# VH-VL binders against Inositol oxygenase (Miox), part 36

Target 1, 258 residues: Inositol oxygenase (Miox), of Mus musculus (Mouse) (q9qxn5)
Amino acid sequence: FRNYTSGPLLDRVFTTYKLMHTHQTVDFVSRKRIQYGSFSYKKMTIMEAVGMLDDLVDESDPDVDFPNSFHAFQTAEGIRKAHPDKDWFHLVGLLHDLGKIMALWGEPQWAVVGDTFPVGCRPQASVVFCDSTFQDNPDLQDPRYSTELGMYQPHCGLENVLMSWGHDEYLYQMMKFNKFSLPSEAFYMIRFHSFYPWHTGGDYRQLCSQQDLDMLPWVQEFNKFDLYTKCPDLPDVESLRPYYQGLIDKYCPGTLSW
Below, E stands for the ipSAE of ESMFold2; O stands for the ipSAE of OpenDDE; V2 stands for 0.75 times the mean of E and O plus 0.25 times the DockQ between their complexes.

## First folded at step 18 (VH-VL; framework fv_rocatinlimab)

Design j1 (from k3 with heavy chain G107D; at its last look DockQ between E and O 0.87; V2 from the best seeds 0.85)
Fold by ESMFold2, look of step 18:
Structure j1 (fold): chain C 258 residues (1-258), chain A 123 residues (1-123), chain B 107 residues (1-107)
Amino acid sequence: as target 1 above (258 residues)
Amino acid sequence: QITLKESGPTLVKPKQTLTLTCTFSGFSLSTYGIGVSWIRQPPGKALEWLAVIFWDDDKLYSPSLKSRLTITKDTSKNQVVLTMTNMDPVDTATYYCARRSPGDYEDWYFDLWGQGTLVTVSS
Amino acid sequence: EIVLTQSPGTLSLSPGERATLSCRASESVDYSYLAWYQQKPGQAPRLLIYGASSRATGIPDRFSGSGSGTDFTLTISRLEPEDFAVYYCQQYGYSLTFGGGTKVEIK
């Protein structure tokens, strides 16, 4: 999976990444933080949010072309089979893409979906389409943001890095705002699961702290299920709902602020 | 010399609409990364951010007040306009326009302020 | 949203003394995005510090900022007569909020 070289979806995927790499700048990310940081767009439950993903196909995904709500249950069930003792981890699978609801609120998909990367420093080689999509990004003309470290100090920690804006950071901040009772590993995995240049490509180590090194295996374990479950065998969502509602009631109950 | 100045009515009746104009000089709102905000301060109280408009015409509003606020700009006249509907005596405050720092784009502090205009809401 | 609590409410000191002003956030302020402003009677706020510790252009070096997470401090190492004013902190992590202020007044 992650076929970025051929296939019927490639034109859509490349266009999404071209727009993303052109428009995701320090200025853009800083504005999105303020725009979404008050969680005042909607009041709804987790299951209502999962249902909204029925209306969304991720235009940055090169492998599949089906609604993202099925992906949530596929990922969750994959984790459940491999880690039956960690019910919070099953829930991470269900939750991880819920930030994609921003695309249904009028955000362009290049600001919601796809691989993330740090703004404010030079993009590294494993960023998808790195050689062909950053030509029009104004930050690369700015010496504050165009060196290897850019605006960052060595090993400052990924918590101090401005990631490109999208569903990872939105959902992480939403979970903090609503005080989800999940372990810190769950928050970390949600926040960085789309940071493929780092957790898969091995890039950006110069920005990492010891905490990031300790957490990397968790993100890599989650990634196996995120990639592994992108196949056409779609789950029976209605039969799974009672189990996941029980986890929601345990960790993130009721009507939440989005 | 870079300046901002607020203008508009100083007395407004309840339920009326307030319109304030910020006129500035020494910078352009067409310059990448620039934004102009409105911020108010009730007498003896803390500052409260209201809204911002950016160089690319993007706009953000205080979540608690967004249904009552409209911010617009006229770049050729170096003006930013705030409209606030359904005024109430609790909205009595000094209203400032302020520039979002043009320095580092990650920062949301206000490096230059107008002198402010006191708006009193009373019947 | 993050509530900023400043203490003390009033700080009564003489010229030449050291002033220490506290700003405590209800939650961690991401990236240490915190600013300090000085406001004199009848005037607009004046930016002193941004990013918790960076001094704004033209601000004397007797003003310094420090802190991270939930606890931030503005220090005036040696008060001058012109420093008697109200001081506000402001966070800009994921929202824009201001503290209630600390009045620094002459003893």
Scores: ipSAE 0.776, ipTM 0.897, lowest interface PAE 1.2, mean pLDDT 91
Fold by OpenDDE, look of step 18:
Structure j1 (fold): chain C 258 residues (1-258), chain A 123 residues (1-123), chain B 107 residues (1-107)
Amino acid sequence: as target 1 above (258 residues)
Amino acid sequence: QITLKESGPTLVKPKQTLTLTCTFSGFSLSTYGIGVSWIRQPPGKALEWLAVIFWDDDKLYSPSLKSRLTITKDTSKNQVVLTMTNMDPVDTATYYCARRSPGDYEDWYFDLWGQGTLVTVSS
Amino acid sequence: EIVLTQSPGTLSLSPGERATLSCRASESVDYSYLAWYQQKPGQAPRLLIYGASSRATGIPDRFSGSGSGTDFTLTISRLEPEDFAVYYCQQYGYSLTFGGGTKVEIK
């Protein structure tokens, strides 16, 4: 999984990340907060949002080439099997990629999908394609944003760090805006599940607070399912809908603001 | 010295289109990070952000008014133009153009303002 | 969107007194992205504070901003005659919104 050195999808993936690492700047991220911060693009239910993912293939994913809607259910079912006592965690599996609907609204995929990383500081070595994709990023020519800490203070906490814009941050903010009744662990997993340099690469620890470190095991636990549930054996989505609709009704019911 | 100045009609009839021009000096919309916004204020009421245009021609609009707003720029003339369609008496306000601070690119506060122009919508 | 509620609506004070203005957000303002403006009659707003606590260039020391999350405060340590005006808070943590304003008037 996550093979970035070979395979038929490598060129597509690299192109996406090159664009991402070129255009994801402090300024860019700040604009996206303004653009999406009112959540006025659409009113719809979670299940409607899940349905929209039928039309989306993540171009940054080197491992699979099928719609994300299937991946959502795969991830959820994996979690359900491993953690039957935590129904909220099952729902996190279903929800985690819903922010990708921005791509269906015209946002380029390099601004929606893929690994996330802090902007406003120098990209660390574990960022995918780090050595070959950041040359044209204007922030790296700015002394404020080109050091290890950049604009940040040591151990300021990830909550005080500007992440590259994408489905993670969007959905996290959407969940807060709509007042999802999920535990804090769920919000953390949603916000940082794509922050692979951190939870897998071991980088950016200089930015982390104790809270971040305490939450890290949850993000890592989620990542097991996010990666290893991606398989050609697609779930019977129709048979699963009633169960997950029940969870949606419990934690994030009704028509929501997107 | 940096200045911004709004110009355009001060009286508009209902259902007509308002066109305002912001002329500025002391900075350029070709400079990275520069943005110029329009903000309005009904008499005796609070401020409302309307739109922004950036050096790279990217544009953002207030969600509630997006369908009625168009913002454009002429970098060579140091001008930003706002059009607002289907004007209504409720749109009567002082309209300001303002510069987004060019300091930190994460910031969205406005450090420089025009004097504003009062636009009255009345039949 | 994030709604900013300013209180009190009107603050009546005398020159030399301390003014404390509140700006409360309907939800947490990320990264302390909050600004304060002063507006006098017939004039455009003037930036006072950004980033919740950073004083803009040329702003006197008697103006200070504090707060985080949902609660922010603008303090004028000793009111000068020229400080009687309307003050607005503005958040830019997510989207852009302004408060309803607090009028500081002379008692």
Scores: ipSAE 0.912, ipTM 0.957, lowest interface PAE 0.5, mean pLDDT 95
ESMFold2 (binder alone), look of step 18: mean pLDDT 89; pTM 0.902

Design j2 (from k3 with light chain G93D; at its last look DockQ between E and O 0.93; V2 from the best seeds 0.82)
Fold by ESMFold2, look of step 18:
Structure j2 (fold): chain C 258 residues (1-258), chain A 123 residues (1-123), chain B 107 residues (1-107)
Amino acid sequence: as target 1 above (258 residues)
Amino acid sequence: QITLKESGPTLVKPKQTLTLTCTFSGFSLSTYGIGVSWIRQPPGKALEWLAVIFWDDDKLYSPSLKSRLTITKDTSKNQVVLTMTNMDPVDTATYYCARRSPGDYEGWYFDLWGQGTLVTVSS
Amino acid sequence: EIVLTQSPGTLSLSPGERATLSCRASESVDYSYLAWYQQKPGQAPRLLIYGASSRATGIPDRFSGSGSGTDFTLTISRLEPEDFAVYYCQQYDYSLTFGGGTKVEIK
């Protein structure tokens, strides 16, 4: 399980998940979907958005060493080394955390970062800090949401599951709104990459369709690169910009609506 | 009996600020999940959602009108107030207040409506 | 934004006939987050259907909703005199938008 027991910022990490698990409810998620669904906050390019991540400290991360913008290139380059013939997959690495810009717009980090979980049903055991953080969530007092399936039908498919609100779902919907020409695997990986209880913990399979089972290996492959690596030969971001700008021009060009 | 009633001016001049009050009874805006919304309908046209305010004082606005709208509440008076600045003749419409369904926290449909008040904007 | 297109624009029928009203979304509406309203002349809208197929409180069983994805239907199995009105669909997926309406009028 992802229950952190040490790290220089453990109290902050626990507090972030305590707030998340208290306040992420069916009502909260439904309101955030409407609030961000018009993509009218800003117009900017992908590279401008990557630059904004220099200003972000991810409060769900027990160890912070590099700015999030650097993490984007590091993840992308890791994928590029392992999958040199899948240029769209390199771009997924650059893009995957861009939804974290909501934290710079005044959203609390517990509504932006960290591991996600389904609202509207009982949290499963591999949800981080599950045994100590959900006691004040009002949905658990509601019979509609407190069972294993809650409001969901068996095997309804993760596309029909309300995930806790954060950078995954925001970015997925932003990519659809702006009509990115990436393959469906890219959209799926972005949407579910923070759903650790599922892709790493093995929980929530009762909600999965066959499509989800077919996509799980892609999410797991991406996860290998999303984890920070210790590498003394860190990529030179400036030398990499022309390559990634070429991918942006191919798949998601120009000024986009955020 | 649960009721909502809109009140305010029925005629305003261009560039003026419109203030509408929704007074309701039979429910409380302090109850978890409750929201009160403003929706307008120009004569002979479709409905257009404007804004909503929730029990916890959270607020959402139509993106196209956001810069012109302010929604507030007074829970002790059972009132919700909409302010719309810089009125224009195209804003002529019947303005409704409506309750977001309290029993469906995922839903954004309106189970109770006021009678509406026609606001005409003319020079 | 999701655009809802209702057809037909006007439906001229007699009492006792079946009415079939269509609402088509420009993109898939997740979770079947679609509602139907009835609006009689000079009156506020009345909620009929939510969640594509669930009847609101007090709505007669002659009203039924169906559909998913991009295609949704309201059916009135036997028109009563009080059913001649304008009908609107509304989606509530990532935004709140209403269709242009279908007027059901007496032939």
Scores: ipSAE 0.661, ipTM 0.852, lowest interface PAE 1.8, mean pLDDT 90
Fold by OpenDDE, look of step 18:
Structure j2 (fold): chain C 258 residues (1-258), chain A 123 residues (1-123), chain B 107 residues (1-107)
Amino acid sequence: as target 1 above (258 residues)
Amino acid sequence: QITLKESGPTLVKPKQTLTLTCTFSGFSLSTYGIGVSWIRQPPGKALEWLAVIFWDDDKLYSPSLKSRLTITKDTSKNQVVLTMTNMDPVDTATYYCARRSPGDYEGWYFDLWGQGTLVTVSS
Amino acid sequence: EIVLTQSPGTLSLSPGERATLSCRASESVDYSYLAWYQQKPGQAPRLLIYGASSRATGIPDRFSGSGSGTDFTLTISRLEPEDFAVYYCQQYDYSLTFGGGTKVEIK
């Protein structure tokens, strides 16, 4: 999984990341926060949002080339099997990629999908394609944003770090805006599940607070399912809908603001 | 010296379209990070952000007024134009153009303002 | 969106006195994305503070901003005659909204 060195999808993936690492700047992220922060694009239910993912293939994913809607259920079912006692965690599996709907609204995929990373500081080595994709990023020409810490203080906490814009941050903010009744662990997993340089690469620890470190195992636990549930064996989505609708009704009911 | 100045009609009839022009000097809208916003203030009331246009022609609008607003720029003339359709007496306000602080790319505060122009919507 | 409530509505003080203005947010403002403006009658707002505590260029040191989360404060350590005006707070977290203003008037 996550093979970035070979395969038929490599060129597509690289192109996406090149654009991402070129255009994801402090300024860009700041604009996106304002653009999407009012959540005035659409009113819809979670299940409607899940349905929209039928039309989306993640171009940054080197491992699969099928709609994300299936991946959502795959991830959720994997979690359900491993953690039957935590129904909120099952729901996190279903929700985690819903922020990708921005791509369906016309946002380019390099601003929606893929690994996330802190902007406003130098990209660390574990960022995918780090050596070949950041040359044209204007922030790296700015002394404020080109050092290891950049504009941040040591151990300031990830809550005080500006992440590259994407489905993670969008959905996290959406969940807060709509007052999802999920535990804090769920919010952390949603916000940082794509932050692979951190939870897998071991980088950016200089930015982390103790809270971040305490939450890290949850993000890593989630990542197991996010990666290893991606398989050609697609779930019977229709049979699963009633169960997950029940969870939606429990934790994030009704028509929501997107 | 950096200046911004609003120009346009001061009286608009209901349902008509308001067109305001911001002419500025001392900076260029081709400079990376530069944005020019429109902000209005009804008499005796608080400020309300309306729209912004950036050097790269990216545009953002107030969600509540988005359907009525259009913002454009002419970089060569150092001008930003705002159009607002279907004006109503409730839209009576002083309209300001303002510069987003340059160089602070995470900041959405405004360091320079025009004097503002009072637009009255009345039959 | 984040609603900013400023208090008091009016603050009556004499020159030389300390002014403390409050701006309370309906929810936490991330990254201290809060600005303060001064507006005198018939004039445009003037930027005083950004990032909750950073003074804008040319702003006297008697103006200071503090706070985080939901509670922010603008302090004028010693009021000058020219400081009597209306003050607005503005957040720029995930939206752009302004407070209702506090009028600092001469007692």
Scores: ipSAE 0.915, ipTM 0.961, lowest interface PAE 0.5, mean pLDDT 95
ESMFold2 (binder alone), look of step 18: mean pLDDT 90; pTM 0.915

Design j3 (from k3 with light chain D30S; at its last look DockQ between E and O 0.83; V2 from the best seeds 0.86)
Fold by ESMFold2, look of step 19:
Structure j3 (fold): chain C 258 residues (1-258), chain A 123 residues (1-123), chain B 107 residues (1-107)
Amino acid sequence: as target 1 above (258 residues)
Amino acid sequence: QITLKESGPTLVKPKQTLTLTCTFSGFSLSTYGIGVSWIRQPPGKALEWLAVIFWDDDKLYSPSLKSRLTITKDTSKNQVVLTMTNMDPVDTATYYCARRSPGDYEGWYFDLWGQGTLVTVSS
Amino acid sequence: EIVLTQSPGTLSLSPGERATLSCRASESVSYSYLAWYQQKPGQAPRLLIYGASSRATGIPDRFSGSGSGTDFTLTISRLEPEDFAVYYCQQYGYSLTFGGGTKVEIK
C-alpha cells in the first residue's frame, strides 16, 4: 500500500499534498497551536467522535475511498489480534485518527490529514511528492528555515520540532489536555504515526534524541496495523462497540473537551 | 520610530459595547507574519490575552471571551479595532495593544506595546 | 489551562546584588516557549527574554533566562537602579498565560 505513483485516487492525493506543502509554514503551524490548544470547540465522548468520522473520507489516502470511521475499528482489531494482552494498544488503534474531525469543522484537509513533516527546516527526500510540491512554500525563501537543520539544533528531540499541523498533533494535545491514562508509548505513537519520512523513510535522524530512537520501534509496530485500511472487509462495528466502550471507560471516560 | 497607541472611552456602563482603536506607526500590517493583539490587565491581576489579527486577515480570539469579541483592521490607516459587547464591572482593566513578535514566526510574545488605556465599567 | 506561579512574590535587594526569579508551570511548557517581561508603574510591559533563554533586542546581558519543562528562571546578575520593577513570565506553547509577577524592590 501507499501507492503514490498510480491509481484512480492519485489526482486528489497530489492536490492535497500540493496544498499542504505550499501552505504548511512555521507561521501557519504556530497559529494552529494557539487556535486549537484550549480544546474549547466541542464537548463529546470518544464514540461520538468516532461516529463523526462516518462523514469523512481522507483525501490524502492513495489506496482507499471509504469513511474513516471504519479505519479506526480495522486498525484497532488488527492490533488486538497481534497484541491481545495490550488493551491500551487496541485503543490506540481506535483513537489514532480522531483528530481528523477538524476537517468536519471547516479545516481544509491539507491541514488535517496526510503525512507530516517538520516545518522550519528543508524537506527531505522521502517526503511524498517532495520534488514537485514545495516550490511555492514561502519558508524555502527564508535562510533560517531552508537549511538541513533550519531553526533546530542537532538532536534536539522530536518533541521540540514543529511538525506540520494535522490530526497527529491535535489528538496528542487533546489526549494530554483531557488527561488520558494511557502509557507514554501510546501518546508518542499518536503524535508521530503520520511522520512517514522519519519512521519509514529514515529521514530527519539529525533531529532525533535518544528518546526518539527508543520509541521508533513502537511507531513502526503501530504502522503495520495503520496500513490495515487496505483490507476491503469492513468490520461489524456494532458487535465491537461493547469491547471498545470498556476500554474508553478505562482510559478516557466520559465527555471530553475537543 | 515604531509606536502603538490605544484610544477609546475610559468609562462605559454595564451591558454597553466597548470599542477600542489601536493606531500604530513605523510598521505595516500588510507585511508577512505581522500580527497585532489586544491584551488586558485588571487592577492587581495578571495580564490576559484577548485577540489577534494578522496581515492576512486571520483572527484568533480568547476562547472564554470569543462570543463577545470582534477584531478588525484598516491597513491603510494603520489601525486595529477591538469591539467587546455586554461589558460588566469585572471587565474593568487597562487594555493594551501589542505587536506579536515580528519575524519570529513560531513566537507568541509581544515585543512592542502601547501605553494602555484604563477602561472602567461603572454602574 | 497552564498556571504560572512566580516566586518569590517580593524580592528585596540592594543595587549590585544578584536577583533570581522563579516561574513554575502547572504543566510542562511545550518547546520551552516562555517569555519574561519587566513592568514599571504606569508603563506597559517590556519584553526581556523569549524562548526561555533568548534575550530580546536591546536588553543588557545582565539579564539571562534559563529552564525547561515546568521550571524557569530569570537572573539579573548585577542589579542596577533601573531594574527595580515587577517581572512577569508568559508561556506560549499551546495557549497564552501570564504569571502573577515578582516585585523586585530596593532593600
Scores: ipSAE 0.840, ipTM 0.920, lowest interface PAE 0.8, mean pLDDT 92
Fold by OpenDDE, look of step 18:
Parts: sequence; structure tokens; C-alpha cells
Structure j3 (fold): chain C 258 residues (1-258), chain A 123 residues (1-123), chain B 107 residues (1-107)
Amino acid sequence: as target 1 above (258 residues)
Amino acid sequence: QITLKESGPTLVKPKQTLTLTCTFSGFSLSTYGIGVSWIRQPPGKALEWLAVIFWDDDKLYSPSLKSRLTITKDTSKNQVVLTMTNMDPVDTATYYCARRSPGDYEGWYFDLWGQGTLVTVSS
Amino acid sequence: EIVLTQSPGTLSLSPGERATLSCRASESVSYSYLAWYQQKPGQAPRLLIYGASSRATGIPDRFSGSGSGTDFTLTISRLEPEDFAVYYCQQYGYSLTFGGGTKVEIK
């Protein structure tokens, strides 16, 4: 999984990340937060949002080329099997990529999918394609944003770090806006599950607070399912809908603001 | 010296379209990070952000008024134009153009303002 | 969206006194992205503070901003005659909204 060295999808993936690493700037992220921060694009239920992902293939994913809606259920079922006692965690599996609906609204995929990273500081080595994709990023020519810490203070906490814009941050904010009754761990996993340089690469620790470190195992646990549930065996989504609708009703019911 | 100045009609009839022009000097809308916004203020009331246009022609609108607003720029003339359709007496306000603070790309605060132009919507 | 509530609505003080203005957000303002403006009658707003606590260029040091999360404060340590005006807070964490304003008037 996450093969960035070879394969038929490599060119597509690289192109996506090149665009991402070129255009994801402090300014860009700031604009997107204002653009999406009112959650006025659509009113719909979680299950409707899941359905929308039938039309989306993540171009940054080197491993799979099927709709994200299946991945959502795959991830959820994996978690359900491993953690039967935590139904909220099952729901996190279903929800985690719903922010990708922005792509269906016309947002380019390099602004929606893929690994996330802090903007406003120098990209660290574990960022995918770091050595070949950031040359045209204007922030790296700004002394404020081109050092290791950039505009940040040591151990300021990830909550105070501007992440590249994407489905993670969008959905996190959406969940807060709509007052999901999920535990803090769920919010954390949603917000940072794509921050691979951190939870897998071991980078950006200089930005982390103790809270971040305490939450890191949850993000890593989630990542196991996010990666390893991606298989050609697609779940029977129709048979699973009643169970997950029950969870939705419990934690994030009704028509929500997106 | 940096200046912004609003121009356009001061009286508009209901259902008509308002067109305002912001003419500025001392900076260029071709400069990276530059944005020019429109903000309005009904008499005796609070401020309301309407729209922004950036150097790269990216545009954002107030969600509640998006369907009625269009913002454009002419970089060569240092002008930004706002159109607002289907005007109503409730849209009576002083309309300001304002510059997003340059160089602070995190910031959505406005460091320079025009003097504003009062637009009255009345039959 | 984030609603900013400013209090008090009106603050009556004399020159030389300390003014404390409150801006409360309906939810946490990310990264302390809060600005303060001063507006005098018939004039455009003037930027005072950005980033909750940074003074804009040319702003006297008697103006200071503080706070985080949901509670923010603008303080005028010693009111000058020219400081009597309406003050607005504005958040730009997510979305963009202004408070209703606090009028600082002469007692």
C-alpha cells in the first residue's frame, strides 16, 4: 500500500501532488477556510453524502481506482470487526473521507484529496515527493514560511497549525459546525488521518503539544484500517446501510449543513 | 499614498441593479496576495462583508448574497467593480471598498478603506 | 456561522479613564483570527488590532487586544478625546463576520 515508486497510477498521483505542493500556500488555505467555513453549499444527510462519493475516484491514491463510497464502508467494517465495543469508531470509518464531496462541487482534487501537511513552514522530508514538487511553491521564497518552524512556535500544538486544505480539515470543521456528538478522538482522527508525515513519517514533532502526542495512537490505529481495508472485495453496501444509519442517527442525525 | 474611492449611483430603485466601482492607487491588484473587498453598513448598523476579488481573479462572495453579487477587476485601471441585482430598500447602506492587508496571507482583515458611498434604495 | 456579541452596547466614560470592550464569539475563533476596528461618525472603519493582539501600523500603544477562543477584549488604557467612537470586532477564523459594535461615548 501507498506505493509511490511504481505502478500504473504513479503519473496521475504525482501530477496531483505536484499541483498540491505548488498551490497549497498560506494564502490558499486562508481563502478556503473563508469559502467553506459557513457550510452553505448544501443541506443533506450523512447517507446522502456517502452516496455522492459513488461518483468520486481519489486521484491521489496509488493503490485503488474505485469509488470512495466503497472505501468508506470497507474502512468502517474493518474497524467494526476489530473494535466491536466502539460504535462511534465504526462511524468514524464511514465518515472520514466525506469531505471529498468538495471535489464534486468543482474543487480540484489537489485541493481535496491526498496527504496533508502544514503550510507556513518548510515541508519536511517525509512529505511524499517532497524533493520534486515544491519548487514552484511561492511560500518557500518567503522567509516567514521557509524555515523548519516557519510562522509557528515550538510545540504550539497542531490545533494552531494551518494544514493544507483538504477533506480532513473541511470535514472536521463541518462536524464541529453541526455539533456531532462524537468523542474528541473521533474529531482528531478525522482532522489528521491524512497527515502521514506526522503519524507515519515521524516528522513535525516540533509542532506537537502533549495533547497531539496523546492522540497520535488513535490516528495510527485508524490508519491501519484506512490503508489495509482497501481491497477488491467490495462490501454489500445495501446490507450495511441499516446498521450505519443507526449510528448516524445516534451521533449525527438529520439534515446537516455542508 | 494609498487611496481607495467608491463611485456609482447614490440612488437606486427597487429591483434594479447596483453597480459600484472602486478605484484605488498606491498598490496593484497584480501583486501576489492582494485582495479588494466590498463591505457595506446600513445606517446605524454593523458591517457586513459582501465579496472579494484577488490578484489571480479568484472571487469569494457572502453566502447569503452570492446569487445577487458579481465582482470583477480591471488591473490596468486599478478598478474593482461590484454589481448587486434585485436591490431592495433593505440594501440601503454605505458601501465600502477595502484592501485586505497585504503581506499577511493568513489575514482577512482590512487595513485600508475607501470613504464609502451611501446607496439609498427607494422608489 | 460564528456570531460575535459585543458588550456593552454603550460605554460612557470620561477622558483619561480605562475602557474595556468585550467581544464574545458563539464558538471558538480559530488561531485567534480576530480584528478590531474604530469607526468615527461619517468615517470609514480604521483597523486597530489584528490577530487578536497585534496593533496595526500607526496605532497608539494605549490600544491593546487580548483573548483567545471565545472571549476577546479591546482595552484603551487611557481614553483620549479622539477615542470616542464605535468599535467593531471581526473574526476571520472560519467565515467572516463582524460584531454589533460598542459605542464609547463621553460621560
Scores: ipSAE 0.912, ipTM 0.957, lowest interface PAE 0.5, mean pLDDT 95
ESMFold2, look of step 18: ipSAE 0.831; ipTM 0.918
ESMFold2 (binder alone), look of step 18: mean pLDDT 90; pTM 0.912
ESMFold2 (binder alone), look of step 19: mean pLDDT 90; pTM 0.911
OpenDDE, look of step 19: ipSAE 0.908; ipTM 0.956

